# Designs tried in a protein design chat: miniprotein binders against Checkpoint protein hus1 homolog (hus1). Part 29

Target 1, 271 residues: Checkpoint protein hus1 homolog (hus1), of Dictyostelium discoideum (Social amoeba) (q54nc0)
Amino acid sequence: MKFKAKISKASILLKTVQNIMKIYNECICHITPDKLRFIIQSDFNDGMQVFCEIQRSLIFENFTIESLSDNEIQFQLDLESLRRVLQSATSNGVSDIFTNLTKVRGGPVLHFIIKSGTSGTVIFQDIPIVLLTAQQMAQINEPTLPDPLVHILLPNLKNLQKVIDKMKNISDCLKIMIAMNNRLSFEVETSSGSISTFYSGLDHPQFGDHVLSPDLQATVCVDIKKFAKVLHIHQLKPSEVVLCLYERSIIVHVVLTDIMITYYLPVLIKN
Key: E = the ipSAE of ESMFold2; O = the ipSAE of OpenDDE; V2 = 0.75 times the mean of E and O plus 0.25 times the DockQ between their complexes.

## First folded at step 14 (miniprotein)

Design sh3 (from sg2 with Q25R; at its last look DockQ between E and O 0.87; V2 from the best seeds 0.00; counts 0 for: pae E 16.1 > 1.5)
Fold by ESMFold2, look of step 14:
Structure sh3 (fold): chain B 271 residues (1-271), chain A 92 residues (1-92)
Amino acid sequence: as target 1 above (271 residues)
Amino acid sequence: SEIKVTIEVGKKRIIVFVDGLTDERLKRLMERVFEEIEKMGVREVEITVEADSPEDARRLAEIVAEILRRYGFDEIEIRQEGDTVHITARRK
């Protein structure tokens, strides 16, 4: 089993890791000939899931991968450990970053070498990993859902984050309504009333083969603290962020060049 | 726990981060580092070990000192200040 590469865009990888680790610190890293994936499963994080997919050519150069599992390697990884390595590389001046999979008596590790071209500093770091079998990886599936009930492009995420952060202090439950006539609203309830924010003029990107009627609308409730965590993705400056409502979940699709991040968040069921 | 080992060799500085690793993994990582230092032919190194506790810093510094002896450094001075251990090592 062999993996080695030079990391070419440490800054965007760092920002990506920083955002997904807000959901949960332990993830599954899946490396294929074409892609690097980070997967956060629903267990141990209150039903939230994250599927992050990065094109290999965006972040790896001088890339080699070989395994008996179709040249794929998958393992559990501590995202804080990876963040520290990437932070070291982005805090030094011009740095070359090399990584390879290796094995020591204590088990497999990802080995990193960070060479500063300006200061002469070389950083060596090992991150312990837990290898997964192909059978274990096959049990890790992204949920398959039908077309959403409704969907919409989110407004300016930095401004939305500020609104949601204020609402977070009022209630744990966030009511989200999407109408397919370009409207979106967020509402929290208190003992004495409610607070709502309304948006109009938001676009509906094409999803699937079916065109939804402008008359359609749907409303769900979600954990507001979990939704607020997703909004930090504004730091990546994504080109589009699509919110989709389903009966039992919501999905936030985050689109960047060569990076796709999908957040799954359960809908709250009230008795 | 987070462990930082800083090695000063002439005008070069090598920084090693150890996070969530066993003592064996630290030993193997330091051995790789010293294989590279051996190519430089230096006779003196200064090493700083920073850990999360005084006990961890002392334990890990002893591992580093063991490796230094394997590479022929026979004049080793170790000074501990709380969670930080400073090692100065020379060989003839």
Scores: ipSAE 0.000, ipTM 0.353, lowest interface PAE 16.1, mean pLDDT 84
Fold by OpenDDE base, look of step 14:
Structure sh3 (fold): chain B 271 residues (1-271), chain A 92 residues (1-92)
Amino acid sequence: as target 1 above (271 residues)
Amino acid sequence: SEIKVTIEVGKKRIIVFVDGLTDERLKRLMERVFEEIEKMGVREVEITVEADSPEDARRLAEIVAEILRRYGFDEIEIRQEGDTVHITARRK
């Protein structure tokens, strides 16, 4: 098993890691010749899941990967550790970052070498990892969901975050309503009443092969704190963010250039 | 807990971060670093070990000192200041 690469876009990777780590610190990393994937599973974080896919060519240069499993490598890692490495590389100006998989006494590690072009400083850092088998990885699948009940493009996420931040202090339950006539609303209930925010004129991206009727609408409730965590992705300045409602979950699809992030949140079922 | 080892060699600075590593792992990592230092022909090094506790700092410093001795540094001074240990080492 061999993995070696130069990290060319450390800043992008850092921002990505900083956002997904807000969901959960432990992550599965899957490296293929074409993609770098970060996966956070629900069993660890109260039903929240994250699937992040990055084109390998965006992040890694001088890339070499060899394994008996179709030249794919998968392992568990601590995102905070990775964050620290990337932070060190980006804080001191332009740095060359090299990483490789190696074995040390005590187990496998990701080895990092950070060379500062300006200060002459060289940083060495090892991150312990847990190697996963192909069989274990096969059990980690992105949920295959049918077409959503309704879907819509989210408004400006930064502004939306401000709105949700205010609402999170009122109730833990966020009511989300999407109408296929370009309308989105958020509502929280208090003992004294309700607070609602309405958006109109939002686009519906083409999802699947079916065009939904403009008269169609759906409403779900989710944990507002969980939803708020997702909204931090605005820091990556995504081009589009799609909210999809299902009967038992919501999905937030974040689209960036050569990066795709999907968040899965459970719906709060009112018994 | 993050352990930071800073090695100043002339005008160059080498920083080693050790996260969640055992003493044995640290030792091996440091050995690799010192192999590189040896190639530089350095006669004097200043090392700072930062740990989460005074006890850890001391333990790590002792590991570093042992490695220094292996690489021919015969004059080693260790100064501890709380969670930080400073090592000055010289070789002929």
Scores: ipSAE 0.042, ipTM 0.551, lowest interface PAE 2.4, mean pLDDT 87
ESMFold2 (binder alone), look of step 14: mean pLDDT 75; pTM 0.747

Design sh4 (from sg2 with V18T; at its last look DockQ between E and O 0.87; V2 from the best seeds 0.00; counts 0 for: pae E 4.6 > 1.5)
Fold by ESMFold2, look of step 14:
Structure sh4 (fold): chain B 271 residues (1-271), chain A 92 residues (1-92)
Amino acid sequence: as target 1 above (271 residues)
Amino acid sequence: SEIKVTIEVGKKRIIVFTDGLTDEQLKRLMERVFEEIEKMGVREVEITVEADSPEDARRLAEIVAEILRRYGFDEIEIRQEGDTVHITARRK
């Protein structure tokens, strides 16, 4: 089993790691010939899941991967450790970053060498990992869900984050309403009533030829603190962020060039 | 918590981070580092081990000292100042 590469765009990888680790620090890293994936499973995160997919060509050069499992390698790692490696590489100007999988007595590690182009400084860092079998990896599937009840492009995420941050001081439950006539609202209940923020004129992304009636609308409740964590993704300056409502969950699809991040957040049940 | 090893030889500097590694993984990482140092052909090294505790600093310093002796460094000076260990080593 072999994995070896030069990391070509450490800054975007660092930003990606920084954002997904706000959800949970331990993740599954899955490397295939075409893609690098980071997966945060719901079993450890109160129902939240994150699936991040990065095209290999965006972040790896001189790439070699070999395994008996279709040349795929998967392992658990600590995202803070990876963040630190990437931070070291991006803080000192121009650096070459090399990584490879090393198996030693005591367990496998992901080995990093960071060479400064402007000094004689070389940084060595190992991240301990836990290898997963192909069978274990096969049990880690992104949920297959039907068409959403309603969906909408989110407004400016940085401004939305400020609104949601103020609302979370009032209530733990955030009501989200999407109407397919370009409307979105967020509401929290207070002791004497409610506080709502309304948006209009927001687009609905087209999925094939299926067009939902403008009269459709749906409302769900979610944990406001969890929703607020997702909004930090604005730091990656995504091209599109789509919010989808389902009966028992919401999904936030984040699209960037060569990167896709999908957040799953459970709906709270209120009667 | 994090253990940092800084190795200086003239104007060259190697920095090693260790966190969450077993003793076997730490030993192998340091062996890998010294394989690179050997390629530089140096006869003197100055090493600083910084850890979160005196025990961790001493444990890694012992690993480093063993590796230094294996590479023929027979003039080794070790000074411990709390959580920090300083090592100076020379060979012919």
Scores: ipSAE 0.224, ipTM 0.753, lowest interface PAE 4.6, mean pLDDT 86
Fold by OpenDDE base, look of step 14:
Order: C-alpha cells, then structure tokens, then sequence
Structure sh4 (fold): chain B 271 residues (1-271), chain A 92 residues (1-92)
C-alpha cells in the first residue's frame, strides 16, 4: 500500500475541512485515482451525514497511489488534525505540503511535511489513522433516495445564515416550506406566535426526468441548529446550493467547481 | 495548547507537532526528523518541548534526548520550566 502526493490547493481543502468538521470531527477519507472523498456517517452524529467529493486533480499533484484494493485507500481520521496541518501551510503565505501514508510502529499515520517558501521553517506532522478494509468501505454507502418531493435553489447563504441565526434563539424546530412556484419559507414558533421569512423568485434546478407542477408544495420540520451548521458552507462561495425535501429527510446539495458536498438531515417527525 | 517540539539548527527551524501520537509513533517521527538534521551536519541543536503538563513535557523530552544520543550527541543539557522543556545538545 502506497500513497504520496503534494497538496496544491491547501486553501480550498482547508475551507472544505473547516466546514464539514462542524458536523463531526471524525471522518472517513477515501482516496481513489480520480477522487478524494470525505464521509461523515450518521451513526456517530445524531442522524446527520455528509458526503464530500473532490476531484483528485484539484488537490493533489505528483500523485501516486497503489493498493491491492483497486488502487484505492480508505481510512478514518481526525479532521481537526488535518485542519491544523492545512492551517500551518496557509497561515504564513504559500507553502509546499507533502503527504504520504506510512506504516510505523504503533500504527499507520499520514505523514506531512510543510516547507515554507519564505522562511527556512520546516514543519513535520503525523496524523494517526485507522485503515479500513474494502469490505468495511462497501458498507459505507451514500443513501439512495428517490426524487425529492420538492426542491429549490437557496438564496444568498450568508444572508440566510443571519436569518437562521436569529431564529435559532427562538425555537429548535425550523419549519421549511418549498413551493414549486419559486417560493421558499422558513418559520419558527414563539410563545406568542410565529416568525416567518419568505423568499420568492428562486429557481428550480432540473432534477431528474420529472417536471414538477408549479402547484406542488411540501413542508417539513428540522433541527434548526443542524441546519445552521450546514449554512456555513457559504464560505466556500458555492455556485449553487439546492435544497431538497423528502418525507423523512432533507438534502442540501452544494455545487462547486470540482467539488460536490451533500448534507443529509433528518426530519423531525411530529408524534 | 499545542504539543510541539521546536528545533533550532543554525538559521533553520524545524517544528514537530506530536498531538495524538503514541509514544512509538512519536519516536518514529522524531527519528525521521533527526535523519534530516543529520544530513545538515550540525554539531549543536537547541530544542524546545512544549506540552500540556509538566509530566508530558518531561516524557517527550526524554524521548527526544534518547534520539539525540543515538545520533551522537553526547553533551545534553535539559532544563524544565513548567510545561516547557529546553534541551541543548552538542556533539564533537
């Protein structure tokens, strides 16, 4: 088993890691010749899941991977540790970052070397990892969901985050309504009434082969704190963010150049 | 606070972060670091060990000292100040 690469886009990777780690610190990393994937599973994070896929060519240069499992490697890692490495590389200007997988006494590690372009400083850091088998990885699958009940493009996420931040202090339950006539609303209940925010004129991306009727609408409730965590992704300045509602879950799909991130949140079922 | 080893070698600085590592993993990491230092042909190093407790600092310092000895540093001075240990090492 071999893995070696130079990290060329440390800043992008840092921002990505900083956002997904808000969901959960422990992550599964899956490296293939074509993709780098980060996966956060629900079993450990109160029902939230994250699937992040990055094109390998965006992040890694001088890339080498060899394994008996179709040249794929998968392992568990601490995202905070990875964040620290990337932060060290980006804090003082442009630095060269080299990484390789090494099996040492005490267990496998990801070895990092950071060389500053401006200073004579060299940073060494090893991150302990847990190697996963192909069989274990096969059990980690992205949920297969049918077409959503309704879907819509989210408005400016930074502004939306401000709105949600205010609402989260009022109630834990966020009511989300999407109407296929370009409307989105958020609502929280107060002791004296309700607070609602309405958006109109939002686009509906093409989803699947089915065209939904403009008269169609759906409403769900989710944990507002969980939803708020997702909205931090605005820092990556995504081109599009799609909100999809299902009967038992919502999906937030984030689209960037050579990066795709999907968040899965459970719907709060009223008994 | 970050657990780290800072090594001053002439005009160059090497920083080693050791968080989350087992003692064996740490030893291996430090060995790799000193392999690089050996290539530099240095005869004197100044090392600062920073940890979260005096006990951890001492433990880490002892590991570093052991490796220094392996690489021919026969004059080693260790000074501990709380959570920080300073090591000066020389070789002929």
Amino acid sequence: as target 1 above (271 residues)
Amino acid sequence: SEIKVTIEVGKKRIIVFTDGLTDEQLKRLMERVFEEIEKMGVREVEITVEADSPEDARRLAEIVAEILRRYGFDEIEIRQEGDTVHITARRK
Scores: ipSAE 0.598, ipTM 0.870, lowest interface PAE 0.5, mean pLDDT 91
ESMFold2 (binder alone), look of step 14: mean pLDDT 82; pTM 0.813

Design sh5 (from sg2 with I14F; at its last look DockQ between E and O 0.84; V2 from the best seeds 0.00; counts 0 for: pae E 1.54 > 1.5)
Fold by OpenDDE base, look of step 14:
Structure sh5 (fold): chain B 271 residues (1-271), chain A 92 residues (1-92)
Amino acid sequence: as target 1 above (271 residues)
Amino acid sequence: SEIKVTIEVGKKRFIVFVDGLTDEQLKRLMERVFEEIEKMGVREVEITVEADSPEDARRLAEIVAEILRRYGFDEIEIRQEGDTVHITARRK
């Protein structure tokens, strides 16, 4: 088993890691010849899941991977540790970052070398990892969901974050309504009433082969704190973010150049 | 505070983060660092060990000292100040 690469876009990777780590610190990393994937599973984080896929060519240069499992490697790692490595590389100007997988006494590690082009400082850091088998990885599947009940493009996420931040202090339950006539609303209930925010004129991206009727609408409730965590992704300046409502979950699809991030949140079922 | 070992060799600085590593993993990491330092032909090094406790600092310093000896440093001075240990090492 071999893995070696130069990290070419440390800043992008850092921002990505900083966002997904808000969901959960422990992550599964899956490296293939074509893709780098970060996966956060629900079993560890109260039902919230994240699937992040990055094109390998965006992040890694001088890339070498060899394994008995179709040249794929998968392992668990601490995102905070990875964040620290990437932060060190980006804070002092342009730095070269090299990484390789090494089996050492005491367990496998990801070895990082950061060389500053200006300061003459070299940083060494090893991140302990847990190697996963192909069989274990096969059990980690992205949920296959049917077509959503309704879906819509989210408005400006930065602005939306401000709105949600205000609402999160009022109630833990966020009511989300999507109407296929380009309308989105958020609502929280208080002891004295309700606060609602309405958006109109939002586009509906094509999802699947079925065109939903403009008269169709759906409403769900989710944990507002969990939803707020997702909205931090605005820092990556995504081109499009799609919100999909299902009966038991919502999905937030984030589209970036050569990066795709999908968040899965459970719906709060009112008994 | 981040647990780290800083090695100053002339005008160059090597910073080694050791958080989360087992003692064995740390030893291996430090060996790799010293292999790079050896290539420089250095006769004197100044090392600063920063940890979260005096006990941890001492433990780390001892590991570093052991590695220094393996790489031919026969004069080693260790000074501990709380959570920080300073090591000066020289070889003939």
Scores: ipSAE 0.625, ipTM 0.879, lowest interface PAE 0.5, mean pLDDT 91
Fold by ESMFold2, look of step 14:
Structure sh5 (fold): chain B 271 residues (1-271), chain A 92 residues (1-92)
Amino acid sequence: as target 1 above (271 residues)
Amino acid sequence: SEIKVTIEVGKKRFIVFVDGLTDEQLKRLMERVFEEIEKMGVREVEITVEADSPEDARRLAEIVAEILRRYGFDEIEIRQEGDTVHITARRK
């Protein structure tokens, strides 16, 4: 079993790791000939899931992968540990960063060497990992989804984050309404009334095989603190962020060049 | 807190982060570092070990010293200042 590579875009990887680790610190890393994936699917994060997929050519050069499992390697790792390695690499200005998987005689690790181009400093760091079998990886059930009830492109996420942060102190439940006539609203309720923020003129990207009727709309309630965690993704400056409502969940699809991040957040069920 | 070993050899500096490693994993990492240093053909190294406690710093320093002896460094001077251990090592 072999994995080795030079990391060519440590800054993009660092920002990606920083954002998904806000959900949970332990993840599954899945490396294939074409892709690097990070998967958060843990009982300890209240039903939230994250599936992050990065094209291998975006972040890896001099890439080698070999395994008896179709040249795929999968393992559990600590995202804070990976963040520290990537922070070291990006803080040193111009740096070459090399990584490889090391054999199990001393316990499996992901080995890193960071060489500064501007100083004589070389940094060595290992991240302990837990290797997974192909059978264990097959138990990771990425949802296969029908078309959503409604969907919409989100507005400027940085500004939206500020709005949602103000609403947190009013209610634990954030009501999200999407209307397929380009409207989106967020609402929190109190005993004396409600506070709402409305957006109009937001596009509906192609999703599925046909266009939904513009008079369709749906409303769900989600945990406002969990939704606020997703909005930090604005730090990656994504091309598009699509919010999809389902009966029992919401899905946030985050699109960047050669990166796709999908957040799953349960709908709050009230009696 | 960062637990690290800094190795200075001439104008080159190696920084080895060891937080979260078992003793076996740490020994393997340090061996890889010294294999790189051996390519430089040096006869003297200066090492600073920084840890979270005096006990951990001493333990880490002992591991480093064992590896130094394996590479022929037989003149080893060790000074501890709390959570930090300084090592100067020489060989012929």
Scores: ipSAE 0.528, ipTM 0.874, lowest interface PAE 1.5, mean pLDDT 87
ESMFold2 (binder alone), look of step 14: mean pLDDT 84; pTM 0.834

Design sh6 (from sg2 with R58E E77K Q80P; at its last look DockQ between E and O 0.95; V2 from the best seeds 0.72)
Fold by ESMFold2, look of step 14:
Structure sh6 (fold): chain B 271 residues (1-271), chain A 92 residues (1-92)
Amino acid sequence: as target 1 above (271 residues)
Amino acid sequence: SEIKVTIEVGKKRIIVFVDGLTDEQLKRLMERVFEEIEKMGVREVEITVEADSPEDAERLAEIVAEILRRYGFDEIKIRPEGDTVHITARRK
């Protein structure tokens, strides 16, 4: 089993790791000839899940991968450990980052060498990992859901984050309404009333072969602090962010060049 | 705080982060580091071992000292200083 590469875009990888680790620190890393994936999963209908997919050519150069499992390698790792390696490489100017998989007495590690382009400093770091079998990996599947009830492109995420940050100080529950006539609203309830923010003129991207009727609408409630964590993704400057509502969950699809991140967040029951 | 070994070799600095490693993983990592140092033909090194406790610093320093002896360093001076251990090593 072999994996080695030079990391070519450490800054975007660092920002990606920083954002998904807000959800949970331990993840599954899956490396194939074409893609790097990070997977945070617990239960299909409980808790938050994250599926992140990055094109291999975006982040790896001088790439070699060999395994008896169709040249795929999968392992559990600590995202904080990976964040620290990437932070070291991006903090003091341009650095070359080399990584490879090493099996040693005491268990497998992901080995890193970081060479400064401006100084004589070299950093060595190993991250311990837990290898998964192909059978174990086969049990890790992205949920399959029907078409959403409603969906919409989110407005400017940085501005939305500011609104949601203010609302989370008021209530733990966020009511989200999407109407297929280009409308979106966010509402929190207080003892004395409610506070709402309304958006109009937002586009509906095409899902499947049929366009949903403009008369359709749906409303769900979610944990506002969990939703606020997803909104930090604005730091990656995504090209499109699609919010989909389902009966038991919401899905946030985040699209970047060569990166796709999908967040699953459970719906709360509200009286 | 970060648990690390800093090695000064001439004008170069090598930093080795060792958080979360078993003793076996640490030994292999340090062996790989010293394989690179051996290519430089260095006669003297200054090493600083930083840990979370005096006990951990002393344990890490002993591992480093074992590797130094394996690479022929026979003048090894070890100076503990709280959570830090300083090592100066020479060979012919």
Scores: ipSAE 0.546, ipTM 0.883, lowest interface PAE 1.5, mean pLDDT 88
Fold by OpenDDE base, look of step 14:
Structure sh6 (fold): chain B 271 residues (1-271), chain A 92 residues (1-92)
Amino acid sequence: as target 1 above (271 residues)
Amino acid sequence: SEIKVTIEVGKKRIIVFVDGLTDEQLKRLMERVFEEIEKMGVREVEITVEADSPEDAERLAEIVAEILRRYGFDEIKIRPEGDTVHITARRK
């Protein structure tokens, strides 16, 4: 098993890691010849899942991967540790970052070398990892979701984050309503009433071959704090963010150039 | 505070972060660092060990000192200072 690469776009990777780590610190990393994937599973994170896919060519240069499992490698790592490495590389100007997988006594590690182009400083850091088998990885599947009940493009995420941040202080339950006539609303209940925010004129992306009726609408409740964590993705300046409602979950699909991030949140079932 | 080992080698600085590593992993990391130092032909090093406690700093310093000896450094001075340990080492 061999993995070696130069990280060419540490800033983008840093921003990505900083956002997904807000969901959960432990992550599964899956490296293939074509893709870098980060997966956060729900069993340990109160039902919230994240699937992040990055094109390998965006992040890694001088890339070498060899594995008995179709040249794929998968392992568990601490995102805070990775964040620290990437932060060190970006804080003092442009630095070259080299990484390789090394099996050492005491367990496997990701070895990082950061060389500053401007300073005579070299940084060494090893991140301990847990190697996963192909069989273990096969059990980690992205949910195959049917067509959503309703879906809509989210408005400006930075502004939306401000709204949700205010609402999170009022209630833990966020009511989300999407109408296929280009309308989105958020509502929280207070002791004296309700507070609602309405958006109109939002586009609906085409999902599959089925066009949903403009008269169709759906409403769900989710944990507002969990939803707020997702909205931090605005820092990556995504081109499009799609909100999909299902009967038992919502999905937030983030589209960037050569990056896709999908958030899965459970719906709060009103007993 | 971040647990780290800083090595001054002439005009160059090497910083080694050691958080989350087992003792064996740490030893292996430091060995790799000193292999690079050896290539530089350095006969004198100044090392600063920073940890979260005096006990941790001393433990880490002992590991570093052991590795220094393996790489031929025979004059090693260790000076503890709170959560920090200063090491000066020379080889003939």
Scores: ipSAE 0.731, ipTM 0.918, lowest interface PAE 0.4, mean pLDDT 91
ESMFold2 (binder alone), look of step 14: mean pLDDT 85; pTM 0.845

Design sh7 (from sg2 with K11D K12Y; at its last look DockQ between E and O 0.81; V2 from the best seeds 0.00; counts 0 for: pae E 3.0 > 1.5)
Fold by OpenDDE base, look of step 14:
Structure sh7 (fold): chain B 271 residues (1-271), chain A 92 residues (1-92)
Amino acid sequence: as target 1 above (271 residues)
Amino acid sequence: SEIKVTIEVGDYRIIVFVDGLTDEQLKRLMERVFEEIEKMGVREVEITVEADSPEDARRLAEIVAEILRRYGFDEIEIRQEGDTVHITARRK
């Protein structure tokens, strides 16, 4: 088993890690010849899941990967540790970052070498990892969901975050309504009433093979704190963010250049 | 808290982060660092060990000192200041 690469876009990777780690610190990393994937499973973080895919060519240069499992490697790692490494590389000017998989006394690690181009500083760091088998990885699958009940493009996420931040102090339950006539609303209930925010004129990207009727609408409730965590992705300045409602879950699909991030949140079912 | 070992070698600074590492892992990492230092022909090094407790700092410093000895540094001075240990090492 062999893996080594130069990290060419440390800043992008850092921002990505900083956002997904808000969901959960432990992550599965899956490296293939074509993609770098980060996966956060629901079993550890109260039902939230994250699937992040990055094109390998965006992040890694001088890339080498060899394994008996179709040249794929998968392992568990601590995102905070990775964040620290990447932060060190980006905070002090332009740095060259090299990483490789190695086995040391005590177990496997990701080894990092950070060489500053502006200073005589060299940083060495090992991040302990847990190697996963191909069989274990096969059990980690992105949920396959049918076409959503409704879907819509989210408005400016930075502004939306401000709105949600205010609402989160009122109630834990966020009511989300999407109407296929370009309308989105958020609502929280108070002891004396409700507070709602309405958006109109939002686009509906093509999703699936079916065109939904403009008269169609759906409403769900989710944990507002969980939803708020997702909205931090605005820092990556995504081109499009699609909100999809299902009967028992919502999906937030984030589209960036050569990066795709999908968040899965459970719907709060009122019994 | 961040645990790190800083090695001053001439005009270069080498920083080794040791968070989450076992003693064995740390030893191996430091060995790799000193392999690189050896290539530089360094005769004197100044090392700072920063930990989150005096006990940890001392323990880590002893590990570093052991490695220094293996690489021919026979004059080693260790000074502890709280959670920080300073090591000066020389070799002929």
Scores: ipSAE 0.464, ipTM 0.828, lowest interface PAE 0.9, mean pLDDT 90
Fold by ESMFold2, look of step 14:
Formats: structure tokens, sequence, C-alpha cells
Structure sh7 (fold): chain B 271 residues (1-271), chain A 92 residues (1-92)
């Protein structure tokens, strides 16, 4: 089993890791000839899931991967450890980052060498990992997605984050409504009433071969603190972010060049 | 605990961060570091081990000292000041 690469765009990888680790620190890292994936699917984060895919060519150069599992390697990784390595490489200068998988008595590690472009400083760091078999990896299943009840492109995420951050001080439950006539609203209940924010004129991206009737609408309730965590993704400046409502979950699709991040958040039961 | 090893070699500075590693993983990491240093052909190194405890500092310093001896460094001075160990090593 072999994995070796130079990390060419450490800044975007760092920002990606920083954002997904807000959901949970332990993840499955899956490396294939074409993609790097980070998967968060843990019983310890209350049903919230993250699936992140990054095209190999975006972040890896001089890339070598070989394994008995169709040249795929999968392992559990501590995201804070990876963040520290990437932070060292991106702080106040240009650095080259080299990584490779090594297996030693005591367990496997990812080995990192960070070379400064402007000085003679070299940083060495190993991250301990837990290798997964192909059978263990097969148990990691991204949910199969039917067509959503309703869906919409989110407005400016930084502004939305400010609104949601104020609402979370009022209630734990966020009511989200999407109408397929370009409308979106967020609402929280107060002791004496409610506070709502409304958006109009938002686009509906195409899903499948059919367009939904403009008369369709749906409303769900989610944990507002968990939804607020998703909104930090604005720091990556995504090209589009699609919110989809389902009966038992919401899904946030985040699209960047060569990166796709999908967040799954359970719906709270509302009487 | 976070442990830092700084190695001064000529005009180069090599920094090694150690966190969450077994003794075997730590030994292998330091061996990879010294494999790179050996390619430089140096006769003197100055090493500083900074740890969260005197015991961790000494443990790491012993690993480093054993590797230095393997590479032929026969003049080794070790000085411990609390959680920090300083090592100066030379070979002919």
Amino acid sequence: as target 1 above (271 residues)
Amino acid sequence: SEIKVTIEVGDYRIIVFVDGLTDEQLKRLMERVFEEIEKMGVREVEITVEADSPEDARRLAEIVAEILRRYGFDEIEIRQEGDTVHITARRK
C-alpha cells in the first residue's frame, strides 16, 4: 500500500478542513486515483453528516497511490491534526508540503514534510491514522437522495449567517419554509410571538428532468445551532449553495470549483 | 501533549512536532529526520527538545541520542533544564 503526494493548494484544503471540522473532528479520509474525500458520519454528532469531495488534481501533485483495493486507501483521521499541518504550511509564506503513508510497528501514520520557500526551516510531523478495510469502508453509505420536496438557492450566506446567529439566541428550533415561487423564510418562536426573515426572488436550480410546480411549498424545523454551523461555509466563497427540504432531513449542497460538500441535517419533529 | 524538537544544522533549522505517537512511531519519525540530515554530510548538530514534562523530554532525548550514536556521533553533550533538553553532538 502506497500513498505519496505534494500538496499544491494548501490554503483551500486548510479552509475546507477548518469548515468541516466544525461539524465533528474525527472523519474518514478516502483517497482514490481521482478524488480525496472527507466523510463525517458519526453517532456522536446527532445524525449530522458531511460528505466532502475534492478533485485530486486540485490539491495533489506528484501523486502516487497503490493498494490491493483498486488503488484506494481509506482511514480515520483527526481533522485538528491535519489543520495544524496545513496551518504551518500556509502561515506568512510559501511552503512546499510533502506527504506519504508509512506503516510502522505501533500503527500507520501520514508523514508530512513542510519546507519553507524563503528560509532553511523544515517541519516534520506525523499524524497517526486508523486504516480501514474495503469492507469497513463499504459500510459507509451516503444516503440515497430522492427528489426533494422543495429546493432553493440560498441568499448571501454571510448576511444569512448574521440573521441566523441572532435568531439562535431566541430559540433552539429554526422553522425553514421554501416555496417554489422563489420564496424562502426562516422563523423562530418567541415567548410572545415569532420573528421571521423573508427572502424573495431566489432561483430554483434544476433537479432531474422535471420542474416542480410553483405552487409547491414545504416547511420543516431544524436545530438552529447545527444549521448555523453549516453557514460558516461562506468562508470558502462557494459558487452556489442549494438548500433541499425532505420529510426527515434537510440537505445543503455546497459547490466550489473542483470541490463539493454535502451536509445532511435531521428534521426535528414539529407538532 | 505537544512536544517540539528543534535541530540546528548549519544554516538549516529542522522542527519536529510530536503529538499522539507511540514510541515506535516516534522513533521512525526521528529516523526519517536523520536520514535527511545524513544526506547533508554534517559533523555537528544542536538539538533542543521541548516537552510538557521532564519525563517526556528525557524520553525523546534518549531516542535522539540513540539515533545520533547510530550515525557515528561520538561526542554528545546533554543538558536538561526542567522540561527542556539541549543536545550538542559532533562526529569526526
Scores: ipSAE 0.336, ipTM 0.807, lowest interface PAE 3.0, mean pLDDT 87
ESMFold2 (binder alone), look of step 14: mean pLDDT 84; pTM 0.837

